# VH-VL binders against q39962: the designs that were tried, part 18

Target 1, 193 residues: q39962
Amino acid sequence: DPTDGFTEVPLTEDNFVIQKPYDKPLNDRYSYKNGIRRLWVYENDKPFKVGSPTRPRTEIRIKGHDYSSGVWQFEGQVHVPEGTSGVTVMQVFGAVNKATALQLRVYNGDLKSYKSNSVATDIYNKWLRVNVIHKVGKGEITVFINGQQKLVVNDDGPAEHYFKCGVYAAPDGSSNYMESRWKNIKLYKSDNK

## First folded at step 4 (VH-VL)

Design s41 (framework fv_ucenprubart)
Fold by ESMFold2-Fast, scan of step 4:
Structure s41 (fold): chain C 193 residues (1-193), chain A 119 residues (1-119), chain B 108 residues (1-108)
Amino acid sequence: as target 1 above (193 residues)
Amino acid sequence: QVQLVQSGAEVKKPGASVKVSCKASGYTFTDYYYMAWVRQAPGQGLEWMGLIDPSGGSTWYAQKFQGRVTMTRDTSTSTVYMELSSLRSEDTAVYYCARGYYDEWFDLWGQGTLVTVSS
Amino acid sequence: EIVLTQSPDFQSVTPKEKVTITCQASQSIGDYLLWYQQKPDQSPKLLIKYASESFSGVPSRFSGSGSGTDFTLTINSLEAEDAATYYCQQYDSYPDLTFGGGTKVEIK
């Protein structure tokens, strides 16, 4: 299991900051019910901050455990409804030479690293367990889907890092409506390098 | 290594213009970053001037500087420029460029450029 | 424009003492507040991001707290090398990112 050798870092609701279009009340773009967090956005929604050039998002920003060293792991189960495309559903923020070390994006039912390497295919309307391990000292990010290793990439770091999940419209275009659902979001840390 | 390197000190007369450069290296200049300009008069605090999006070239100036400041960029050299016109003695300051992530913190600052305005 | 008010303007402090600096925003800025340290003739150095997250390489004696309108920077045991001016900056309201007036900390 990807979590073997890791210690869970407890998260409370205070660690889940929802970044949403600035002009929308929270419950117009986010819900948390029966253990499931639903995040959605439309391609013509406003950005997160007034004046920002970013595309629309509704994302969970995990707060309280930003890191620049060590071995950290994000875990969550994700469900992407059919019709959602051109959207980032999970991020590792921060890299030495660019803004993010990893983005997992959905394009036409495939889950990809940015626009290239597929980590899962035919993902619509299914729950997938996603584990992302970042070994900062090794410069390595490993992605597991349903407990199976699917991708190993260079992190282009170190930098200041944190994890995000939800929906963030891709820079090259998106479906009109974007939604992801998340449950059992957990954070882990290990002492190995 | 990621860094911002600014042009050297300038001495100007009242009424002149000054153009300060800030060259970025070690990162993708047109990725999800703003470049800001901040000044500091001798013995005074930090004062916000404005920012530019190097990717699209859009600019946003503080109201105090509107009509006097112009920010531009050259993507081929990864350089941002800040031009301040109609200089007054009160414009004597160290001018800094600083990189900020879209919607996030500023982590990288240039070394500063001293602009002295005197007759 | 969001106004940030820092206090005090100046502190003269004995080594090993605790220093607290406050920053008050004219309206809620969530957690979108930065703390900087600036030593004479140097560029500002980022200490704290997102109100309470320490930046890499910053000594553990520095901590940030608060949210909304009231924020505090704490130096838990002042060292001689901490003599500097400290600034808060908000980054909630783009594109006008404003600074507090600064707090100068000197060693007795």
Scores: ipSAE 0.734, ipTM 0.892, lowest interface PAE 1.6, mean pLDDT 93

Design s42 (framework fv_ucenprubart)
Fold by ESMFold2-Fast, scan of step 4:
Structure s42 (fold): chain C 193 residues (1-193), chain A 119 residues (1-119), chain B 108 residues (1-108)
Amino acid sequence: as target 1 above (193 residues)
Amino acid sequence: QVQLVQSGAEVKKPGASVKVSCKASGYTFTDYYYMAWVRQAPGQGLEWMGLIYPGSGSTWYAQKFQGRVTMTRDTSTSTVYMELSSLRSEDTAVYYCARGYYDEWFDLWGQGTLVTVSS
Amino acid sequence: EIVLTQSPDFQSVTPKEKVTITCQASQSIGDYLLWYQQKPDQSPKLLIKYASESFSGVPSRFSGSGSGTDFTLTINSLEAEDAATYYCQQYDSYPDLTFGGGTKVEIK
């Protein structure tokens, strides 16, 4: 299991910062009910910050445990409704020459690393378990779907890192409406030196 | 390596304008970041002036500087500019550019540019 | 405008002693507070983010605490290289950012 050898780092609601269109109250683009976090945006919503060139998002930014060294793991279960496309659902933030080390995106029911490497197909209307391990000392990020290793990429260098999940419209275009649902979001750290 | 390099010191007379440059290297200039300007008069604290998003050209200026400050960028040279007009002796300061994330902190600062305004 | 008030303005401290710097906001800013260190003729350096998270490479003797309106930066055992001016900054009211007035720390 991807979590073997890891120790869970407890998260509370205070560790979840919701990044949303700047002109929308929280409940217009986010809900948390019965253990399920629902995040949505429309393609013509405003960006997170006034003046920003970024596309619309509603994302959970995990705070309190940013890292620049060690071995860290994100875990979550994600459900993407049919019709959502052209959207980043999970990020590893921080790289030397760019903002993000990794984005997992949904295109027409396929989950991909950016627009290239497919890590899962036919994902609509199903819960998927996503585990992402970042080994900073090795410069390596590994993605597991439903416990199976699907991707290994280089992290593109040292930075302050953290994990995000939700919906973030892709720069190349998106569906009119984008939604993802998340449950059992957990953070782990390797217990081994 | 990721860095911000600013133009050299300037000496100006009251009423003149000054244009300070800040060149970014080692990262994607038009990506997730904004560039902020912060000044510091001799022996005084840090003072916020405003920001620009290199990717869009959008700007936001602190109320105190509205009407006198103009921030621009040149994406072909990865450079932002801060122009301050109608200079007064009180504008004598070190001017810093700093890279900000959309939601958080300034993690990278230029070395500063001393602007002296005197007759 | 959110005003940040730092105290004290100045401290002269013996090496190895504990230094405490306070930053008070005119209204609640949650955890949206940063701490910077500035040495003479140098640019500011980020020490603490989210009021209490250390930035990468910052020595463990530096720590931040607080939330809402009252925040503290602590240096638990002052070293010679820590002689500097320290500033708090809020980012709750983005894009209108505010710095505190600064606290100058000198070695006796």
Scores: ipSAE 0.617, ipTM 0.856, lowest interface PAE 2.4, mean pLDDT 91

Design s43 (framework fv_ucenprubart)
Fold by ESMFold2-Fast, scan of step 4:
Structure s43 (fold): chain C 193 residues (1-193), chain A 119 residues (1-119), chain B 108 residues (1-108)
Amino acid sequence: as target 1 above (193 residues)
Amino acid sequence: QVQLVQSGAEVKKPGASVKVSCKASGYTFTDYYYMAWVRQAPGQGLEWMGLIYTGSGSTWYAQKFQGRVTMTRDTSTSTVYMELSSLRSEDTAVYYCARGYYDEWFDLWGQGTLVTVSS
Amino acid sequence: EIVLTQSPDFQSVTPKEKVTITCQASQSIGDYLLWYQQKPDQSPKLLIKYASESFSGVPSRFSGSGSGTDFTLTINSLEAEDAATYYCQQYDSYPDLTFGGGTKVEIK
C-alpha cells in the first residue's frame, strides 16, 4: 500500500482553506456533507482574487504542513461527474521554474499529468483513491491510483510545497461546468525516506 | 540562482520622473503571477504601491499613487519597471520590487533602489 | 482600507528574553497575515505565512499565532542576529495590500 512506512499527520477543518471565485460566497461553489467535499466552478466565473489573470477555481489548499524537505504524501478519494473536462483536480504546488511541480487533470474522462501521461482512464462517476508521494531529496513525485503506481516524475526543483485538490480550470480550455468531489483527505510523512 | 536585481540609485529634482527596473532571473518570469512594488521612506515603514501581472501586463495601483505611477514589463528581458512622475521631496525612499505567486505571499525581494528627490 | 496596528513601536530586549509583537487588523482578515523581518540596509525577509506557518529556513524560535483581527509574532529566545524591524502584512483584501507600522527590536 502506498501509505506503508508513513505516519499520518492529523488534519482538522482549520487545515482546509477554500480558494474560490472572489465574488461568490462559500456555499455557492463548495459544500461539505456526510464526509464528502464538493467543489465546483463555471468556466466564466471570476478568478480567486480581483484582477488576477488566472482561470476560475474552487480548490482546497491544505494549510499547516507546507514543506521544503522530507517525504510527504497526499491521499484522497475523488469522484468526477461526467461532463467535467479541462480541469486540474489535484496539485503539488511549488517549483523553482514554475508555480506547480505536478497537476493531475481530467480530459474527456481520462486523468492525466497535465495533458500528457495518462494515469487512469474511464474515471467518470466512480470513486478513485489517489496517493501522491513527494520525495523532496530525490526530486521525485510518484502517483498511485487505487493503490497501483501509475506515474513517476521529477519535481522541477526546490521550493516551498503544499497539496491542493478540487477544480481549477485548465489554461487550454474547459467544459462549461467543472466539479469534483473528495472524501477521506489525509496527509502523511515518512522520516526514513 | 533565483533573484531580483534592481537598477541603481537615482537623484532627481522636484517635478521630474524616475523609472526603476527590476530584473528577474533563475525562474520563468511569467509563471509567477505578479510583481509588486513597495517603498520605504527614511525612518518610515513599508508602503504598498501596486502590482503588475507579468504574464498579462495588467496592473493595479494603490489609490495614493494613481495618476503618478505606471508599471510595465518586458517579457523578453524578464524585467518589470516602475515609473513615478511629478516627484516631490516626500517621494525620497527606497523602492523594492517583490515576487508574488498565486495570490499568496512575497517570497523574493529585490535589493532596493534609493531614489532621492532633492529640492 | 484595512489598517494594521502594531504594538509596541520599539522594544529594547536583553539577549535570551522572549519578544512578543502584536498586530491588530481594523476588520477580520481570517488567516491572511504575513510577518517579515527587515535588518538595517536590507530588504524584508518572509518569516511567517498564513498567520502561523513558518516559511522555509526560518529558525524555530520564531512563531506566529492568531486569526481574525488579533495576531502575534513571538521570538522565544532573542539572539543578537534578531535585531531588526518586524512588519505584519495582510492579503485578505488583495490586491489592496496593507503593512503594519513596524516594530523595531534592539538588543540591550
Scores: ipSAE 0.479, ipTM 0.833, lowest interface PAE 3.2, mean pLDDT 91

Design s44 (framework fv_ucenprubart)
Fold by ESMFold2-Fast, scan of step 4:
Structure s44 (fold): chain C 193 residues (1-193), chain A 119 residues (1-119), chain B 108 residues (1-108)
Amino acid sequence: as target 1 above (193 residues)
Amino acid sequence: QVQLVQSGAEVKKPGASVKVSCKASGYTFTDYYYMAWVRQAPGQGLEWMGLIYPSGGYTWYAQKFQGRVTMTRDTSTSTVYMELSSLRSEDTAVYYCARGYYDEWFDLWGQGTLVTVSS
Amino acid sequence: EIVLTQSPDFQSVTPKEKVTITCQASQSIGDYLLWYQQKPDQSPKLLIKYASESFSGVPSRFSGSGSGTDFTLTINSLEAEDAATYYCQQYDSYPDLTFGGGTKVEIK
């Protein structure tokens, strides 16, 4: 299991900050019911900050455990409804030479690292377990889907890092409506290199 | 290594213009970063001037500097420029460039450029 | 535009004392607040991001807290090298990422 050798870092609701279009009340773009967090946006929604050049998002920003060293792991289960496309559903923020070390994006039912490197196909209307391990000292990010290793990439150097999940419209275009559902979001840390 | 290197000190007369450069290295200049300009008069606090998005060349200027400041970039040399016109003695300051992430913090600062406006 | 008010303007303290600096925003900025340290003739150095997240390489004696409109920077045991001016900055509202007025901390 990807979590073998890791210690869970407890998360509370205070660690889940929802970034949403600035002009929308929370419940217009987010819900949390029966353990399931639902996040959605429309392609013409406003960015999350007034004046920002970014595309619309509703994302959980995990707060309290930003890191620049060590071995950290994000875990969550994700469900993407059919029709959602051109959307980032999970991020590792921070890199030396670019803004993010990893974005997992959905394009026409395929889960990809940015616009390339497919990590899962035919994902619509299914729960997928996603584990992302970042070994900062090795400069390495490993992605597991349903417990199976699917991708190993370079993190493009150490930076200030944190994890996000939800929906963030891709810069190259998106479907009109974007939604992802998440459950069992957990954070882990290891003393192993 | 990621770094910002600014042009050297300038001495100008009132009414002149000054153009300060800031050269970036060690990162993708046109990724989701902006470059900000911040000044500091002798013994005073930090004052926001504005920012530029190198990818699109779009600029946002603080209201106080509207009409006097122009920010530009050259993507081939990874350099941002800040030009301030109609200089006054109160424009004497150290001018800093700083890199920020879109919608996030900015953490990388240039060494500063002293601009002195002599009567 | 969002106005940031820092207090106090100045503190003179002995080594190992606890130092607290406050920053008040004219409207809610969530957690989008930065804290900087600036020593004479040097560029500002980022200490704290996202109100409470320590930046890489910053000593553990520095911490940030608060959310919304009221924020605090704490140095829990002042070292001689911490003599500097400290600034808060908001990055919630583009394009005017305004600074507080600064707090000068000196060693007695």
Scores: ipSAE 0.756, ipTM 0.896, lowest interface PAE 1.4, mean pLDDT 92

Design s45 (framework fv_ucenprubart)
Fold by ESMFold2-Fast, scan of step 4:
Structure s45 (fold): chain C 193 residues (1-193), chain A 119 residues (1-119), chain B 108 residues (1-108)
Amino acid sequence: as target 1 above (193 residues)
Amino acid sequence: QVQLVQSGAEVKKPGASVKVSCKASGYTFTDYYYMAWVRQAPGQGLEWMGLIYPSGGDTWYAQKFQGRVTMTRDTSTSTVYMELSSLRSEDTAVYYCARGYYDEWFDLWGQGTLVTVSS
Amino acid sequence: EIVLTQSPDFQSVTPKEKVTITCQASQSIGDYLLWYQQKPDQSPKLLIKYASESFSGVPSRFSGSGSGTDFTLTINSLEAEDAATYYCQQYDSYPDLTFGGGTKVEIK
């Protein structure tokens, strides 16, 4: 199991900050019911901040445990409805030479690292368990889907890092409507030096 | 190595213009970063001037400097420029460039450029 | 525009004492507040991002707290090298990423 050798870092609602279009009240783009967090956005929604050139997003920013060293793990179960495409559903923020170390994006039912490396196929309307381990000292990010290792990439770090999940419209284009659902979001840390 | 290197100190007469450069290296200049300009008059606090998005060239200027400041970039040399016109003695300051992430913090600052405006 | 009111303007503090600096925003900025340290003739150095997240390499005696409109920078046990001017800055509202007026901290 990807969590073997890790200690869970407790998260409360105070650790989940929702980044949404600046002109929308929270409940117009986010809901939390029966353990399931639903995040959605439309391709023509406003960016998160007034004046920002970023595309629309509704994302959970995990707060309280930003890191620049050590071994950290994100875990969550994700469900992407059919029709959602051109969207980042999970990211590791921060790199030395670019803004993000990893983005997991959905394109036409395939889950990819950015636009290139396929991590999983035929993902629509299914719950997937996603684990992402970042070993900062080794410069390595490993992605597991349903407990199986699917990707190992260089982190292009070290930098200041944190995890996000939700929906963030991809720069190259997206479907009109984008949605992801998340449950059992957890954070882990290894005692490994 | 990620760094910002600014042009050297300048002395100008009132009414002149000054153009300060800030050369970025060690990162993708046109990725999701912006470059900000902040100045500090002798013995005073930090004052926001504005920012530029190197990718598209879009700019946002603080109202106090609107009409006097122009920010540009050259993607081939990974350099941002800040030009301030109609200089007054009150514009004597150290001018800093600083890199920020889109919607996030500023993590990298240039060394500063002293601009002295005197008769 | 969002106005940041920083207090106090000046503190003279005995070594090893706790220092607290406050920053109050004229409207809610969520967690989008930065704390900087600036020593004479140097560029500002980022200490705290996202109101409470310590930047890499910053000594553990520095901590940030607060959200919305009221923020605090704490230096838990002041060292001689901490003599500097400290600034808060908001990055919630574009285009004016406003700074506070600064707090100068001197060692007695």
Scores: ipSAE 0.758, ipTM 0.889, lowest interface PAE 1.4, mean pLDDT 93

Design s46 (framework fv_ucenprubart)
Fold by ESMFold2-Fast, scan of step 4:
Formats: structure tokens, C-alpha cells, sequence
Structure s46 (fold): chain C 193 residues (1-193), chain A 119 residues (1-119), chain B 108 residues (1-108)
């Protein structure tokens, strides 16, 4: 299991900051019911900050455990409804040569690293367990889907990092409506003591 | 090595213009970063001048500098320019460029360029 | 435009004493507040991002707290090398990313 050898870092609601279109109240683009967090946007929604050049998003920004060293792991289960495409559903923020070290994006039912490496296929309308391990000292990010290793990439250098999940419209275009659902979001750290 | 390198010190007469450069290296200049300009008069605080989004070239200037400041970029050389016109003695300051992530913090600053305005 | 008010503007402190600097925003900025240290003739150095997240390599004696409109930078035990001017900056409201007026900290 990807979590073997890791210690869970407790998260509370205070650690989940929702970034949403600036002109929308929270419940117009986010809900949390029966353990399931639903995040959605439309392609013509406003960005999350007034004046920002970014595309629309509704994302959970995990706060309180930003890191620049060590071995950290994000875990969550994700469900993407059919019709959602051109959207980032999970990201590792921070890199030297770019803004993010990793983005997991959905294109026509396939989960990819940015626009290139396929991580999982035929993902619509089913729950996937996603684990992302970042070994900062090695410069390595590993992605597991349903407990199986699917991707290993370089993190592109030292930076301040944190994890996000939800929906963030891709810069190259998206479907009109974008939605992801998340449950059992957890954070882990490797402790070799 | 990620860094911002600014042009050298300038001495100008009142009424002249000055153009300061800031060359970025070690990162993708146009990928989700903006470049800001901040000045500091001798013994005074940091003063926001504005920013440019290198990818699109759009600019936003502080009201105090509207009509006098122009920010441009050259994507082929990863360089941002800040031009300030109609210089007054009060414009004597160190001018800094600084990199920020879109919607996030500023983490990288240039070394500063001293502009002295004197007769 | 969001206005940031820092207090105090100057503080002379004995080594090992606790230093507290406040920054008050004219409207809520969430957690989008940065703290910088600037030593004479040097560029500003980022200490704290997102109101309370310490930047890599910054000594643990520096901490940030607050959210919304009221923010605090604390130096738990002042060292001689901490003599500097400290600035807050908001990055919630684009494109005017305004600074506070600064707080100069000197060693007695």
C-alpha cells in the first residue's frame, strides 16, 4: 500500500481552504455532504481573485503543512462525472521552472499528467483512489491509482509545495461544465525515526 | 540557478526618462509568473509601482504612476523593462523587480537599480 | 485599493526579547499576506507567506499569525542579525499588491 511507512498528519476543516470564483458564494460552487466534497465551475466563471489572469477554479487548497523538504503524501478518492474534460483535478504546487510540479488532468475520460502521460483510462463515473508521494530530496513524484504505481516524474527543482484538489479549468480549453467529487482526503509524512 | 539581474545605476536630470531592465533566468519566464516593480526612496518604505503578466503582456499600474510609467517585456530575452518619464528629484530611489506566481507569493527579487535624479 | 497599516514604525529591542509587529488591512484579504525582512542596502527577503506559512530556510523564531484584517509577525527571541526593516504586503486584490509602511527594528 502506498501509505506503508507513512504517518498520517491529521487534517481538520481548518486545513481545507476553498478557492472559488470571487463573485460566487461558497455553496454556489461547493458542497460537503455525507463525507463527499463536490466542486464545480463553468468555463465562463470568474477567476478566484479579482484581476487575475487565471482560468476558473473551485479547489481545495490544503493549508498548514506547506513543505520544501522531506517526504509527503496526498491521498484522496476522486469521482469525475462524464462530460467533464480539460480540467485539472489534483496538483502539487511549486517548481523552479514552472508553477506546478504536477497536475493530474482529465481529458475525455482519461487521467493524464498535464497533457501527456496517461495515468488511468476510462475514469468517468467511478471512484479512484489517488495517492501522490513527493520525495523532495530525490526530486521525485510518484502517482498511484487504486494502489498501483502509474507514474514517476521529476519535480523540477526545489520550491515551496502544497497539495490541491478539485477542478481547475485547463489553459488549453475545457468543457462548459467541470465537476469532481472527493472523499477521504488525507495527508501523510514519512517518519524514519 | 533562478535569478533576476537588473541593469546598472543611472544618473538623470529632471525632466528626463529612465528605462530599467530586469533579466530573468533559470525558469520559464511566461509560465504562470508575473513581474512586479517596487521602488524605495532613500530611507523610505517599499512602494508598489505595478506589474506585468509576461505571457499576455497586460499591465497594471499603481495610480500614483499612471501616465508616467510603462512596463514592457521581451519574451525572446526573458527581460522586463520599466520606463519612468518626467523624472523629478523625488524619483531618486532604488528600483526593484520581483517575480510572483499567479495568485501567490513573491519569492524572487532583483538586486535593485539606483536611479539618481539631480541637476 | 487595500491599505495596510503597520505598527509600530520603529522599535529598539534588547537581544533575546520578543518582537511583535502588526499589520492591519482596510478590508478582508483572507490569508493572502506576506512578511518581508529588508536589511540595509539589500533586497527584501520573504519570511512568511499565506499569513502563517514559514518560507524555506527562515529561522523558527519567526512566525506569522492572523487572517482577514489583523495580522502579526513575531520574532520570538531577537538575535543581532534580525536588525532590519520588516514589511507586510497583501496579494489578495490584484493588481494593486500594496505594502505596509514598514517597521524598523534596531538592537539596543
Amino acid sequence: as target 1 above (193 residues)
Amino acid sequence: QVQLVQSGAEVKKPGASVKVSCKASGYTFTDYYYMAWVRQAPGQGLEWMGLIYPEGGSTWYAQKFQGRVTMTRDTSTSTVYMELSSLRSEDTAVYYCARGYYDEWFDLWGQGTLVTVSS
Amino acid sequence: EIVLTQSPDFQSVTPKEKVTITCQASQSIGDYLLWYQQKPDQSPKLLIKYASESFSGVPSRFSGSGSGTDFTLTINSLEAEDAATYYCQQYDSYPDLTFGGGTKVEIK
Scores: ipSAE 0.712, ipTM 0.871, lowest interface PAE 1.5, mean pLDDT 91

Design s47 (framework fv_ucenprubart)
Fold by ESMFold2-Fast, scan of step 4:
Structure s47 (fold): chain C 193 residues (1-193), chain A 119 residues (1-119), chain B 108 residues (1-108)
Amino acid sequence: as target 1 above (193 residues)
Amino acid sequence: QVQLVQSGAEVKKPGASVKVSCKASGYTFTDYYYMAWVRQAPGQGLEWMGLIYPSSGSTWYAQKFQGRVTMTRDTSTSTVYMELSSLRSEDTAVYYCARGYYDEWFDLWGQGTLVTVSS
Amino acid sequence: EIVLTQSPDFQSVTPKEKVTITCQASQSIGDYLLWYQQKPDQSPKLLIKYASESFSGVPSRFSGSGSGTDFTLTINSLEAEDAATYYCQQYDSYPDLTFGGGTKVEIK
């Protein structure tokens, strides 16, 4: 299991910050009911901040455990409804020479690293367990889907890092409506490996 | 490795214009970064001037500087420019460029450029 | 324009004492507040991001707290090298990424 050798870092609701279009109240783009967090946006929604050139998002920013060293792991179960495409659903923020070390994006039912390597296919309307391990000292990010290793990439150097998940419209275009649902979001740390 | 290098000190007369450069290296200049300009008069605090998005060339200026400041970039040299016109003595300051992530903090600052406006 | 008000403007502190600096925003900025340290003739150095997240390499004696409109930077045991001017900055709104007026901390 990807969590073997890791210690869970407790998260409370205070560790989940919702980033949404600046002109929308929380409940217009986010809900949390029966353990399931639903995040959605439309392609023509406003960006997160006034004057920002970013595309629309509704994302959970995990707060309280930003890191620049060590071995950290994100875990969550994600469900992407059919019709959602051109969207980042999970990211590792921060890199030396670019803004993000990893983005997992959905394109036409495939889950990919940015626009490149497919880590899962035919993902619509299914719960997927996603584990992302970042070994900063080794410069390595490993992605597991349903417990199986699917991707190993270089992180492009140490930076200030944190994890996000939800929906963030891709820079190259998106479906009109984007939604992801998340449950059992957990954070882990290991001092060994 | 990742750094911002600014042009050297300038001495200008009132009414002149000054153009300060900021050359980026060690990262993708046109990725999800903005370049901000912040000044500091002698013995005074930090003052926001505006920003530019190198990827598009789009600019956003603080209201105080609207009409006097122009920010541009050259993607071939990974350089941002800040030009301030109609200089007054109160424009004497150190001018900094700073790189920020979209929607996030400034993480990298240039060394500063002293601009002195005197007769 | 979001206005940031820092207090105090100046503080002279005995080594090893706790220093508290406050920053008040004219409207809610969530957690989008940075704290900088600036020593004479140097560029500002980022200490705290996202109101309470310490930046890499910053000594553990520095901490940030608060949300919305009221924020605090704490130095829990002042060292000689901490003599500097400290600035808060909000990054909630573009194009107005405004700074507080600064707090100068000197060693007694």
Scores: ipSAE 0.754, ipTM 0.886, lowest interface PAE 1.4, mean pLDDT 92

Design s48 (framework fv_ucenprubart)
Fold by ESMFold2-Fast, scan of step 4:
Parts: structure tokens; C-alpha cells; sequence
Structure s48 (fold): chain C 193 residues (1-193), chain A 119 residues (1-119), chain B 108 residues (1-108)
């Protein structure tokens, strides 16, 4: 299991910052019910910050455990409704030469690393377990879906890193409505390389 | 190596304009960053001037500088410019460029450019 | 505009003493507050992000706390190299960002 050799780092609601369109109340784009966090946006929503050229998002920014070294793991279960496309559902922030080390995006029912490497197909309307391990000292990010290794990429160097999940409209090709649902979001740390 | 390198010190007369450059290297200039300009008069605190988004070239200027400041960028040289017109003696300051993440912190600063306005 | 008021303006502190600097916002800014250190003739250096998270490489003696309108930067045991001016900055009203007036810390 991807979590073997890791120690869970407890997360509380204080560790979950919801980044949403600046002009919307929280409950217009986010809900938490029966252990399930639902996050959604429309293609024409406002960005998170006034004046920002970024695309619309409703994302959980995991706060309190930003890292620049060591071995860290994100875990969550994700459900993407049919019709959602052109959207980032999970990301690893920070790199030496760019803003984000990794984005996992949904395009027409496939989960991909950006627009290129497919890590899962036919994902609509089912729960997927996503584990992402970042080994900063090795410069390596590994993605597991349902406990199986699907992707290994270079992280392009150390920076301040943190994990995010939810919906963040891609630069182009987004559907009019985008939604993801998340449950059992956990954070882990290890002393192993 | 990620760095911002600014142009050298300038001495200007009242009424003139000054254009300070800030060259980025070691990262993707047009990724999800903005470039801010912050000045500091001798012995005084930090003062926000505004920001530019290198990809699209969109700008925002603090109200105090509206009408006098212009920020531009050249993506081929990964350089941002800040031009301040109608200079007055109170514009004497060190001018800094700083890279920010769109909704986060400023983690990279240029070395500063001293602009002296004197008759 | 959101105004940030820092206190004290100036503090002369014996080595190894605890230093407390406060930053008060004219309205709630959540956790959207940064703390910077600026030494003479140098660019500002980021110490604390998101009100309470230490930036990488910052010594453990620096810590930030608070939320809403009242924020604190603490240096648990002042070292000689900590003589500097400290600034808070809010980014809640982005892109209209503001700095506090600064707190000068000297070892005297």
C-alpha cells in the first residue's frame, strides 16, 4: 500500500482553506455533508482574487504543513461527475523553475498529468483513491490510483510545496460546469527516501 | 538559479521620467507569477506601487501612482519595466521588483535601484 | 484601503530576550498576512507566510500567530543578526496590497 512506511499527520478543519471565486459566499461553491466535500465552479466565475488573471477555482489548500524537504504524501478519494472536463482536480504546488510541480487534470473522463500522461481512464461517476508521494531529496513525484503506481515524474527542484484538491479550470477547453467530490483527505510523512 | 536583476542607480531632475528594469532568470517568466514594484524612501517604510502579470501584460497600480506609473514587460528578454513620470524630490527612493505567486507570498526580490531626484 | 498598524515603532532589546511585534489590521484579513525582515541596505526577506507558517530556512526562534485583525511576530531569543526592521503585509484585498509601518529592532 502506498502509505506503508508513512506516519499520518493529523489534519483538522483549520488545515483546509477553501479558495473560491472572490464574489461568492462559501456555500455557493462548496459543501461538506456526510464526510463528502463537494467543490464546483462555472467557467465564467470570477477568480479567487480580485484582478487576478487566473481561471476560476474552488480548491482545498492544505495549510499548516507546507514543506521544502523530506518525503510527504497526499491521500484522498475523488469522484468526478460526468460532464466535468478541462479541470485540475489535484495539484502539488511549487517548483524551482515554475509555479506548480504537478497538476492532475480531467479531460473527457480520463485523469491525466496536465494534457499528456494518462493515469486513469473512464473515471466518471466512481470513487478513485489517489495517493501522491513527493520525495524532495530525489526530485520525484509518484502517483498511485487505487493503490497501483501510475506515474513517476521529476519535480523540477525544491520550493515551498503544498497539496491542493478540488476544481481549478484548465487554461482552455473547460466545460461550462466543473465539479469534484472528495472524502478521506489525509496527509503523511516519512523519513524514508 | 532563480533571480531578479535590476538596472543601476539613476539621478534625475524634477519633471523628468525614469524607467527601471528588472530581468528574471531561472524560471518560466510567463507562468503563474506576478511582478510587483515596491519603493522605499530613505529611512522610510515599504510602499506598494502596483503589479504586472508577465503572461498577459495586465497591470494594477496603487491609487497614489495612477497617472504617473506605467509597468510593461518583454517576454523575449524576461524583463519587467517600471516607468515613473513627472518626478518630484519625494520620489527619491530605492525601487524594488519582487516576484509573487498570484494569491500567495513574495519570495524573490531584486537588489533594488536607487533613484535620486535633485535639481 | 486596509491600514496595518505595527507596534512598537522601535525596540532596543538585550541579547537573548524575547521580542514581540504586533500588527493590527483596520478590518479582518483572515490569515492573509506576511512578515518580512529587512537588514540595512538589503532587500526584504520573507519570514512568515499565512500568518503563522515559517518560510523555508527561517530560524525556529521566529514564529507568527494571530488571525482576523490582530497578529504577532515573536523572536523567542534575540540574536545579534536579528537587528533589522520588521514589516507585516496583507494580501486579503489583492491586488491592493499594503505594508505596516515597520518595527525597528536594535540590540542596545
Amino acid sequence: as target 1 above (193 residues)
Amino acid sequence: QVQLVQSGAEVKKPGASVKVSCKASGYTFTDYYYMAWVRQAPGQGLEWMGLIYPYGGSTWYAQKFQGRVTMTRDTSTSTVYMELSSLRSEDTAVYYCARGYYDEWFDLWGQGTLVTVSS
Amino acid sequence: EIVLTQSPDFQSVTPKEKVTITCQASQSIGDYLLWYQQKPDQSPKLLIKYASESFSGVPSRFSGSGSGTDFTLTINSLEAEDAATYYCQQYDSYPDLTFGGGTKVEIK
Scores: ipSAE 0.651, ipTM 0.871, lowest interface PAE 2.3, mean pLDDT 92

